# VHH binders against N-acetyl-D-glucosamine kinase (nagk): the designs that were tried, part 28

Target 1, 319 residues: N-acetyl-D-glucosamine kinase (nagk), of Dictyostelium discoideum (Social amoeba) (q54pm7)
Amino acid sequence: MSKEIFIGIDGGGTKTSTVAVDSNGQELARHTSPCSNYHSVGEDLAKAAINEGIKYVIRKVKETITDDDNKEVTVGSICLGMSGVDREKDKLLVKSWVTELLGESINYSIHNDAIVALSSGTQGKLFGVVIICGTGCISLGFNREGVSGRSGGWGPLLGDYGSGYQIGYDILRHVLKAKDQVGPKTSLTQVLLEKLQLTKEEDLISWAYDPKTQSWQKFAQLSPLAFEQAQLGDEISNLILVDAANALYDLINSVIKKLGLDKEEKFPLVYTGGNIERKGILSDLLSKKIMENYPNAEILNTTCDPSMGAALLALNSKK
Below, E stands for the ipSAE of ESMFold2; O stands for the ipSAE of OpenDDE; V2 stands for 0.75 times the mean of E and O plus 0.25 times the DockQ between their complexes.

## First folded at step 13 (VHH; framework vhh_ozoralizumab_d1)

Design H6 (from G1 with T109Y; at its last look DockQ between E and O 0.84; V2 from the best seeds 0.00; counts 0 for: pae E 9.2 > 2, grease 26.2 > 24.2)
Fold by ESMFold2, look of step 13:
Structure H6 (fold): chain B 319 residues (1-319), chain A 123 residues (1-123)
Amino acid sequence: as target 1 above (319 residues)
Amino acid sequence: EVQLVESGGGLVQPGGSLRLSCAASGFTFSSYDMYWVRQAPGKGLEWVSEISGSGSSTEYPKSVKGRFTISRDNAKNTLYLQMNSLRPEDTAVYYCARDTYTPWGYESYFDYRGQGTLVTVSS
């Protein structure tokens, strides 16, 4: 007697999470392995990280089988959400690695890691819209016919409005405008200098342009200051968050219109990413605007991590 | 209409060489990144090379890197694949493919693929 499992993989920029579930969606095993973005670590290390996770969860499930003479595990389907998988060539390459291990008869689905974020709020359904807002932001969606759409996700140089990076940049901009007396005073000035352990605004130049510390996260780490000061009544902080909410709404609105989701009786809208996944000023502003324009949107948070979301997609895609 | 027509396949011995061609028509060839993909008997599609629209950058998976060379002639609307040091595992139908970058879709997908040309590597 063999036991059938369904595998989900979330391959992030730092690590790879692998989950196996049974036919009821119950988690059976989980593993963390190194980064599997092959643009970052190369094919050999990426392939090894993915295969390590798959082998581990299969072995762990085998260890739970009480019938010692029939300790066989079969994989019914597998879904991978991988950082660095954007184009069809990426999907084909990753698929070739896992088919070498699991064979050609398995149902495979390979996606960018952003797609499994939607499934983490929909219990494994690829329908509706997700908005991801953390260091960067992107909106993705699928209609009932399986047509996809996206908006945003172009990065800081090309425009990442509504992201934590952009909020952090806007904090710096308004603090310096206040210093130059070309913009209003803001409580952000004091809390920014305290956070960065600087004594004066001019020191921001050396901090911001330090070539040894350039990253999206460097600026995105400032975004909590806007949330905190807006809660205390700072008008500039409120303005920054209103502008971010409007930008996120525009991304979502574009995806809804592209996919005709405004014509559905109801569709899920999943919030994820550190700036909107919990109740707060930004998510409240966004939700108000969404509900005013799309009362048929059902605003949801994720109910599981992305690897479980991928596993549920795999389960729902039985061959 | 968009057309991609592959040619140059055939029977070759291990260690041999073969050059595939793909004639493109019905679109502005130089505006598109182009690909070679292959499908071995009983297997799924496998990506084997990519070249940018200008021809300025190329990319290969480890399985063929150093043995295969993709090139293009934008004046002739033709894509090429030079395959050297061929192995039995290179036996497949080879397709050229066009991938359009589109800001309206999430993931890029091959939007056109030719009928393919068979390469058999056998003693």
Scores: ipSAE 0.006, ipTM 0.525, lowest interface PAE 9.2, mean pLDDT 86
Fold by OpenDDE, look of step 13:
Structure H6 (fold): chain B 319 residues (1-319), chain A 123 residues (1-123)
Amino acid sequence: as target 1 above (319 residues)
Amino acid sequence: EVQLVESGGGLVQPGGSLRLSCAASGFTFSSYDMYWVRQAPGKGLEWVSEISGSGSSTEYPKSVKGRFTISRDNAKNTLYLQMNSLRPEDTAVYYCARDTYTPWGYESYFDYRGQGTLVTVSS
């Protein structure tokens, strides 16, 4: 008898994770392969990374089959969560790789990694809202009718409010306001200068505008200072985090509205990203606001890795 | 009503060339990224080429890169695909498609495509 498996892939910017599960959602095999973002590594390497993962898990599953007469493995469905797959063309390209390997009749789904992030919190159900808060931030979700909605994700310049970048940026802003005596003093000044190995606030100009070190991550990396100083009672730091929480709420609220989710309806709200995935001041502030306005929201953290989330999506697609 | 009408398909020998056209109507043509896609017998839809609304950016999969050229004339609301060095594996129905970013969604998709034009590459 052929063993049916379901495959999930998380194609990240740095690595690809592939998981195979059985009909019960039990993990059978896992593999990590190189980056599968074809924008970064090209089509050939991206394809190879995906193929490597798929082949590996299939092989491993076959090895576990005790029936010597029929070690056949059938892929029931495959779900790929891919970074940078935002366009239909990208999906079609990835599809071509999958079908080349698994056949034209393969049941497949390809999603942006953010969608898979939602699934990782909902156990493979595309229902509810996810807020992703890292360097940037974005909220998206699905209603029961399968309609999707999105808010945020415009990038640091255009509106990643509540993100790590924004928090970092606000730190700089407030420190300089303090320097100018147009804003209150903050403990952020000293810790910021220390972290950046600067001696005076004026040096922040050179740091911020240095063309050699321009990145959004540069600013986002400052965000922990706000968390730390807030815990120490710094009012400005608290303000920064409150503002961030409000911004995140606005994104979530926007998505909820776009989806037409009823305030009375229970729905999952998945937190993911370095700024909110763990219990902290920002998460707490956000949760409080969410519960005040949407008491039926079920705030969840990711319970499995994205590849497993994808695998569960694959599994559920056949049910 | 959005309409996309492909033309220019036909029989061509391996190594030959063909130019496809797509006439667009019913929408602001220059505001949309346009695509050529194809479907070979027994296969799924394959992305063939992309061009930005302004025409300033183009992209191709490896399978057709260097052989196919996408272009557009926004004044004429027409999309083109110049196909050179055609191969038997290029045999397919070719479609022009409009890419749309839904204001409510995260991912874009092809919301409209034409009826297609058949390209047969055979000796």
Scores: ipSAE 0.728, ipTM 0.929, lowest interface PAE 0.7, mean pLDDT 92
ESMFold2 (binder alone), look of step 13: mean pLDDT 80; pTM 0.814

## First folded at step 14 (VHH; framework vhh_ozoralizumab_d1)

Design J1 (from H5 with Y101T T102N; at its last look DockQ between E and O 0.60; V2 from the best seeds 0.00; counts 0 for: pae E 4.1 > 2)
Fold by ESMFold2, look of step 14:
Structure J1 (fold): chain B 319 residues (1-319), chain A 123 residues (1-123)
Amino acid sequence: as target 1 above (319 residues)
Amino acid sequence: EVQLVESGGGLVQPGGSLRLSCAASGFTFSSYDMYWVRQAPGKGLEWVSEISGSGSSTEYPKSVKGRFTISRDNAKNTLYLQMNSLRPEDTAVYYCARDTTNPWGYLSTFDYRGQGTLVTVSS
């Protein structure tokens, strides 16, 4: 007989964590490898980082087998939660890399890293709601019957309210409204001009419309200014973050209702993405509104290792 | 009813070329990003190419970049895949696919896939 293992991978924004567990869910090995977001590092480096982790944990498990004549390790299933895996084509691409290494006969599940984070608080089950708030925003959810739902994710042209992009856009709009005297003065004006190395508000036109630097990430990078100035008491910055929190709540509320999660005794809710994954003004505002309306939501911190959650997902999908 | 019908597959020697077609009906074709996907014998699905609804943007995985060209004719509701420098590992059933009603592709999945056309590359 061979030793059967189940592998979980958390490919976050800066590094890749790989964990192998046994059939009881006990950790057997783990490894950290470089970033595997192929939009950031390209296919070759992303593939190498993922495969490095897989090869490492298999080798470490083989080294711990005390039966000298039978050091065979079999992977029963693998689950990957990957930053930069957002679309079906991303899933298929990553799957093609790992099937080259592990073969076609095992069970694969490949998701965005935020989806796999749900498994951290549910003993390896996809149940509950995730809200992603980074450059863009989207809410996703799963009920106990395996039905999924989503809200948001329509991009900047159609409105991505609550996202880092929209917060950055709102900073620009409020600074210009203050310049035009159609809105209140705000401390955002000075810190925005300093950050962009501009001398006056009129210079924002050349910055914003520069065709060589167009990306929605360019606008999203401004969002920290709203957090910083709101902490210092700027009322416009607080307004921007209140509006963002309300928009994120609307996305979450839609998913909760679509999936009937309001009727559950409890369900997990995971925050992820650079604007809400850490405690701060936006996550606090959102959490307050969630708890006022859904006291049965359990807001999960990422203190539980997402790679372990992924490994338990892999284990549970086999059994 | 949404339908995607692939054609143009066949047997070809390594290094050869083949052009696949996909006839689309039942939806506003030009509004959707379109994809080619393939499944080799005994293997899972693999993404092969993507083209935007207008046809202005294309993308390929490294395994086929430079050898395959996706194109579309929105007046004819037809998607194409030109495959050059074919290799034995390109042997697969090729499918065209439509994304979800989310045309900008964020956390999307394919909601329709055709019946496929077989491409065999062997010496």
Scores: ipSAE 0.293, ipTM 0.755, lowest interface PAE 4.1, mean pLDDT 86
Fold by OpenDDE, look of step 14:
Structure J1 (fold): chain B 319 residues (1-319), chain A 123 residues (1-123)
Amino acid sequence: as target 1 above (319 residues)
Amino acid sequence: EVQLVESGGGLVQPGGSLRLSCAASGFTFSSYDMYWVRQAPGKGLEWVSEISGSGSSTEYPKSVKGRFTISRDNAKNTLYLQMNSLRPEDTAVYYCARDTTNPWGYLSTFDYRGQGTLVTVSS
């Protein structure tokens, strides 16, 4: 008897995770392979990374089959959550890799990694809203009709409001306002200078505009200072986080409205990302606002890793 | 109404060349990224080439890179695909496709395609 499996792939920016599950959603095998973002590593290496994961989990499942005469594994479906796969051309390219390996008749789905994040919170259902808040931020969602909606994700310059970047940026802004006596004093001044090993606020200019260290991440890395100082009672830090929470709410609200989810009896709202995944001030502020405006929202955290989320999507596609 | 009409397909020997054209109408041509895609018998749709609205940027998959060249004439609302060093595996129906101009590039899809033009590479 051929064992049917379902495969989920999380193709992240740094590594690729592949999971195989049975018809009950039970994990059978897992593998980690290199980066599969072809924008970063090229087509050959990206393809190889995906193939490696798929081949590995199939092989491992075959090894567990006790019937020596019929060790056949059938892939029922495969779902790939891929970083950097945002356009149809990207999907077609990845599809070509999968079909080359598994055949033209394979059931497959390819999604942006944000969609897989939603699935990870909803146990494989593409329904509801996800808010991703890390270095950047974006909100995505699906209604019951399969219509998708998006808000945010415009990047740091154009609109990552509420993100780690924005929080870091606001820290700098408020510290310098304090220096100019245009804004109130804040405990952020001392801790920021200490963290960056600077002696005076004027040195922040060279730090911020240093061409050798230009990245959005460097700003986002400052975000923990706001969390820490807010906990210590710093009013400016609290303000920064309130602003962030409001911005995130606006993104979520936009998606809810676009998709008409406010009319649902219940809909899931999945928190993901380093800034809101864990219980904290920002998460609490956001949740309070959500609950006040959308009592039908069920706030969830991811219950499984993205590869498993993808696998569950694959499984549900055959049900 | 958005229309895309492909032409230029035909029979060619391996190593030969062919130039495809796509006439676009019903939309502001220069505002959209355009694509060539193809479908071989028994195979799925394959991305072949991309060109930005302005024509300043082009991209190809490895399978056709160095052999195919996409170009456009925005004044004529026409997309082109120059295919050189053709191989039997290039046999397919070729389609001109428009990408949805989502300013962010996220979740873009080919919202329109033509009827296609058949390219057969055979000795």
Scores: ipSAE 0.494, ipTM 0.832, lowest interface PAE 1.2, mean pLDDT 90
ESMFold2 (binder alone), look of step 14: mean pLDDT 80; pTM 0.798

Design J2 (from H5 with T102N; at its last look DockQ between E and O 0.50; V2 from the best seeds 0.00; counts 0 for: pae E 5.1 > 2, SAP .677 > .668)
Fold by OpenDDE, look of step 14:
Structure J2 (fold): chain B 319 residues (1-319), chain A 123 residues (1-123)
Amino acid sequence: as target 1 above (319 residues)
Amino acid sequence: EVQLVESGGGLVQPGGSLRLSCAASGFTFSSYDMYWVRQAPGKGLEWVSEISGSGSSTEYPKSVKGRFTISRDNAKNTLYLQMNSLRPEDTAVYYCARDTYNPWGYLSTFDYRGQGTLVTVSS
């Protein structure tokens, strides 16, 4: 008898993770291949990375089959969560790779990586809301009818409020306000200068506007200072995090309202990203606000990696 | 009502050329990114070409890059696909498609496509 497997792929910006599961959702094999973002590495390398993962897990599963006379593996479904796959043209391109390898009749789904993140918290169900808070921030969701909604993700310039970038940016602003005696003093001043190996606040100008080191990550990397100083009782740091939490809530609230999830008996709200995935001040602030306004929200963390989330989506698509 | 009408398909020999047209109506043509897609017999839909609303940006998959050229005339509400160096594997029904308007460019899809025009490449 042919063993049926379901494949999940997380195609990130730096690497690709592929996992195969059985009909019970049990992991059978896993593989890591290079980046599969074709915007970054090109079509050929991206395709190769996807193919490598798929071939590997199929081969590994075949090796575990004890019946030497009939070592057949059938792919029941495959789900790909792909970074940079936001448009239909991208999906069609990735589809072409999958069908070339697995045949035209393969059951497949292709999603943005944020969708897979939601699945990772919901065990393969595309229902509810996800808030992603890292360098940037975005909220996405699905209602029971399959309608999707989004808020945020406008980028640092146009507004990633509540993100690591925003927190870092606010740190700088408050430090300089303190310098000008326009705002209150903050413990952020000393720790910021120390971290950046600067001696005075005026040097922040050259740091911030340095064309050679210009990146959004540069600012986001400062965000831990707010968390640390808030824990030590710094009022400005606490204010920064409260503002961030409110901003994140606004994004989530927008998605909930757009999708009418407030009318549901319960809906999942998945936290993901470095700033809220772990229990901390920001997560707590956000959760408090969510619970006050949406008691029907079930706040969840990711319970599995994104590739597994994708695999579970694949599995559920056949049920 | 949004309408897309493809034309220009036909029989051509390998190495030959063909120019497809798509007449658009029922929407502000210049506000939308437009696409050519194709479906070969027994195969799924394949992306062939992309052009921005203004026409300033174009993109192609590797399969047709260097051979196909997408263009548009916004004054005439018309999309074009110039196909050169045609191959048997280019045999398909070709569709023009409109992308959904999305100010942030995420989660877009083809919301409309025409009836298609058949292109057959055969010796």
Scores: ipSAE 0.583, ipTM 0.866, lowest interface PAE 0.9, mean pLDDT 90
Fold by ESMFold2, look of step 14:
Structure J2 (fold): chain B 319 residues (1-319), chain A 123 residues (1-123)
Amino acid sequence: as target 1 above (319 residues)
Amino acid sequence: EVQLVESGGGLVQPGGSLRLSCAASGFTFSSYDMYWVRQAPGKGLEWVSEISGSGSSTEYPKSVKGRFTISRDNAKNTLYLQMNSLRPEDTAVYYCARDTYNPWGYLSTFDYRGQGTLVTVSS
């Protein structure tokens, strides 16, 4: 007599989306709450944002029950895809918040937001490949048996080829090669110096080695210059982006081979992260190479919103 | 080969203190971030603290921040948790844990956990 629902949460960098579905996968309610990345907003606000969404959708489903004798709603399972949930400790912390609200007997599935994005691109299945390309890059994937694979994500010291960090590093490298007359001139020199408010290439040493500002995001912030100058015809900028696309392809190719996805009739490939999630020169270069080698890949941003994907994953995990 | 052995648990009055130890062997201890986690009766696992491989950086959830201090002695391959101002809700089995390095954290889980040591806070 009670109504069973399945809840999906997408906690992106700026907001949290919560969706409830019934056993047929039909949306019953949805809610948007503030950011729930606890590294950004702290535990109290992150927990509150998550719980606000859960409470809202349960209440809205209760309000739709026409059987006045039984207004009970039960949660069969819940799936959370959260920015800031990267390590086991993050999963345990978020789980502790939600179990305080929903109890220990609920079926929980907690992932980073990139994994949930794959689920939205697959209509609620952990099947296929995701490539994340922002400050850093990594490729992740799952086959139909649930076996997972990864490639890349080793960080800037060991090489994060294809990432925004590496693109920024390569800009600096080519500007200095041009200065040393080891490589060709590039329009990157002028725009780099202007962006950094520097007068000459020698000043890059002080900027790059400044102990007060060391982070890989510092270098990743330069990556837009390569996109901009490639659009204007700079050959070195285009080379940098071709090399990045080849590196991203290598990560994806490795995951495809590890998981046997090359043998599938079709598999989804989801692009995520600021450097490739929108159509642009890098994503176009990557997509061209993917389609030349894997015509069975279906390149997607999403087929439904990430919170619905998470809700469908929750539903499918219960079944 | 990899072993993590916790000790130092026991019965303590509310407001009291305990120091837990974790002896590590079978790996290069200083290369790994280390964790304390706990499990109260009838509840799921809860993260309690984290310390970097060098010992230079620590992190705590709000529930224990200011009361618990994680530390390590890399020369002795030993992890510690100093627990002060203990409360009945701190009653749990405490485990030390290791994870594999992953700068992105994706698909990462703790790859080893000890057998735990029981802490009971009651009158």
Scores: ipSAE 0.228, ipTM 0.699, lowest interface PAE 5.1, mean pLDDT 86
ESMFold2 (binder alone), look of step 14: mean pLDDT 79; pTM 0.788

Design J3 (from H5 with Y101T T102N L107F; at its last look DockQ between E and O 0.57; V2 from the best seeds 0.00; counts 0 for: pae E 7.5 > 2)
Fold by ESMFold2, look of step 14:
Structure J3 (fold): chain B 319 residues (1-319), chain A 123 residues (1-123)
Amino acid sequence: as target 1 above (319 residues)
Amino acid sequence: EVQLVESGGGLVQPGGSLRLSCAASGFTFSSYDMYWVRQAPGKGLEWVSEISGSGSSTEYPKSVKGRFTISRDNAKNTLYLQMNSLRPEDTAVYYCARDTTNPWGYFSTFDYRGQGTLVTVSS
């Protein structure tokens, strides 16, 4: 007569969202607690924020039990999608906090945001492919046998072709090629200088190599210029986006082939990240290439918030 | 073949000390970050400590910080864990591990782990 629930947690950089669902995936309770990135706030505060959410949703579900003599709630599984949890040691540390609260007998999973993004787009199924295209890019996937695969995610020094970083880098490259008369003129020159509050292309050296502002986001912030100028007919901007689409396709294609997903009747392909999650030039170019080669791919965007995605993954892990 | 062999476990009283060793072979030891992890009976793995390949930096969770010290001797291909002020909750099988985590560690795992050495802390 106990009520079984499944818990999902999304630990972002600012706050922690916790959701409990029933066996049908229906939301039963939700809570927001402080930041749980332990690199930012330390172990004690991160642990407290996570456990606050868990305790809250369990208590709220207990309040819905009509048998006041038996208000027992059991947690069948819990899934945490955590920012700042990059390494196996981080996963083990966070798991130790929640097992202290909930015991060793329930099913735990601690994931990065890419796994939760796939789950958010698939109603809690860990099957198919996700492509993340924001500042950086990576493709991840799972087949029906639970085998995982990845492609990309090597960062700006070693990879990230197709990412916002690379698009921003390509903008700079083509503007300077035009200045040197090695490449054609592009409308990117003027809009780049305006965005950066610079007068001349030569000033890009000081901007690009300023030691006080070195980050890959610095270059990725330029990527909207390519989208905007491509819509206005700039040929170089279009070339940049075609090259990005081809690079993203290569990552996805690698994961599909590694996992044998080309042989499935149908598989989900989830787009996420600010450069592709909404319909636009880049996502349209990519989708066209995907559908030409993999008509069995079902292209999806995330359909629920990350904490619900984690809760649904927790629910489906009991299969 | 990569091999990691732990030793130095045993029975010790609360408040006592033990020094664990891990002999590494089959890879360039100094090129890898190394870890100690542990597993108490009926519990999952817990991270205990980390040391960089050069030995220049170390990290510990709050549960052992100030009591445990990780070190390495790259000339001997050996990893160590000095465990002081031991408590009954430190009872576990201790493993050394090698890590393949990159900065974007979406599929990071400890790629090798030894057979472990048992530490029992009781009166």
Scores: ipSAE 0.038, ipTM 0.605, lowest interface PAE 7.5, mean pLDDT 85
Fold by OpenDDE, look of step 14:
Structure J3 (fold): chain B 319 residues (1-319), chain A 123 residues (1-123)
Amino acid sequence: as target 1 above (319 residues)
Amino acid sequence: EVQLVESGGGLVQPGGSLRLSCAASGFTFSSYDMYWVRQAPGKGLEWVSEISGSGSSTEYPKSVKGRFTISRDNAKNTLYLQMNSLRPEDTAVYYCARDTTNPWGYFSTFDYRGQGTLVTVSS
């Protein structure tokens, strides 16, 4: 008898994770391969990374089959969560790789990595809202009719309010406002200068505008200072986090309204990203606001890694 | 109503060239990114080429890069695909498609496409 498996892939910006599960959703095999973002590494390397993962998990599953005479594995479905796959052309390109390997008749789905994140919180159901809050931030969602909605994700320059970047940026602004005596004093001043090994606020100009070290991550890396100082009672830090929470709420609210999820008896809201996936001040502030406005929201955290989330999507597609 | 009408398909020998055209109507042509996609017998839809609304940017998959050239005439509401060095594997129905994505560029589809034009590459 052929063993049927379902495959999930998380194609991130740095690595690719592939998981195979059985009909019960039990993990059978896992593999990590290189980056599969073809915008970053090109088509050949991206394709190779995906193929490597698929071949590996199939092989591993075959090895576990005890019937030597019939070691057949059938892929029932495959789901790929891919970074940077927002356009149909990208999906078609990735599809071509999968069908070349597994055949034209393969049941497949290709989604943005944010969608897979939602699945990771909903056990493979594409229903509800996800808020991603890391260096940047974005909210995505699906209603029961399969309609998708999005808010945010405009990047640091044009948006990403409530993100790590924004928090870091706000830290700098408030510190300098304090210096100018335009804003109140804050404990952020001392800790920021210490962290950056600077001696005075004026040196922040050179730091911020240094062309050699320009990155959005640079600012996002400062975000922990706000969390720490807020816990110590710094009012400015608390304000920064309240502003962030409000911004995140606005994104979520936008998606909820676009999709009409407020009319549902219940809908999942998945928190993901370094700033909100763990219990903390920001997540608490956000949750409070959500519950005040949407009591029908079920706030969830991811219960599995994105590749598993994708695998569960694959599994559910055949049910 | 959005309308796309492809033309220019036919039989060509390997190594030959063909130029496809797509006449667009029912929308502001220059405001949309346009695409060529193709479907070979027994295979799924394949992306072939992309051009921005202004025509300033083009993109190709590796499979056709260096051989195919997409262009557009916004004054004539026409999209073109110049295909050179054609191969048997290029045999397919070719479709002109409009991006359905709003200006924000997420969740684009090829729902707006014509009836297609058949390209057969055979010796």
Scores: ipSAE 0.405, ipTM 0.797, lowest interface PAE 1.5, mean pLDDT 90
ESMFold2 (binder alone), look of step 14: mean pLDDT 80; pTM 0.801

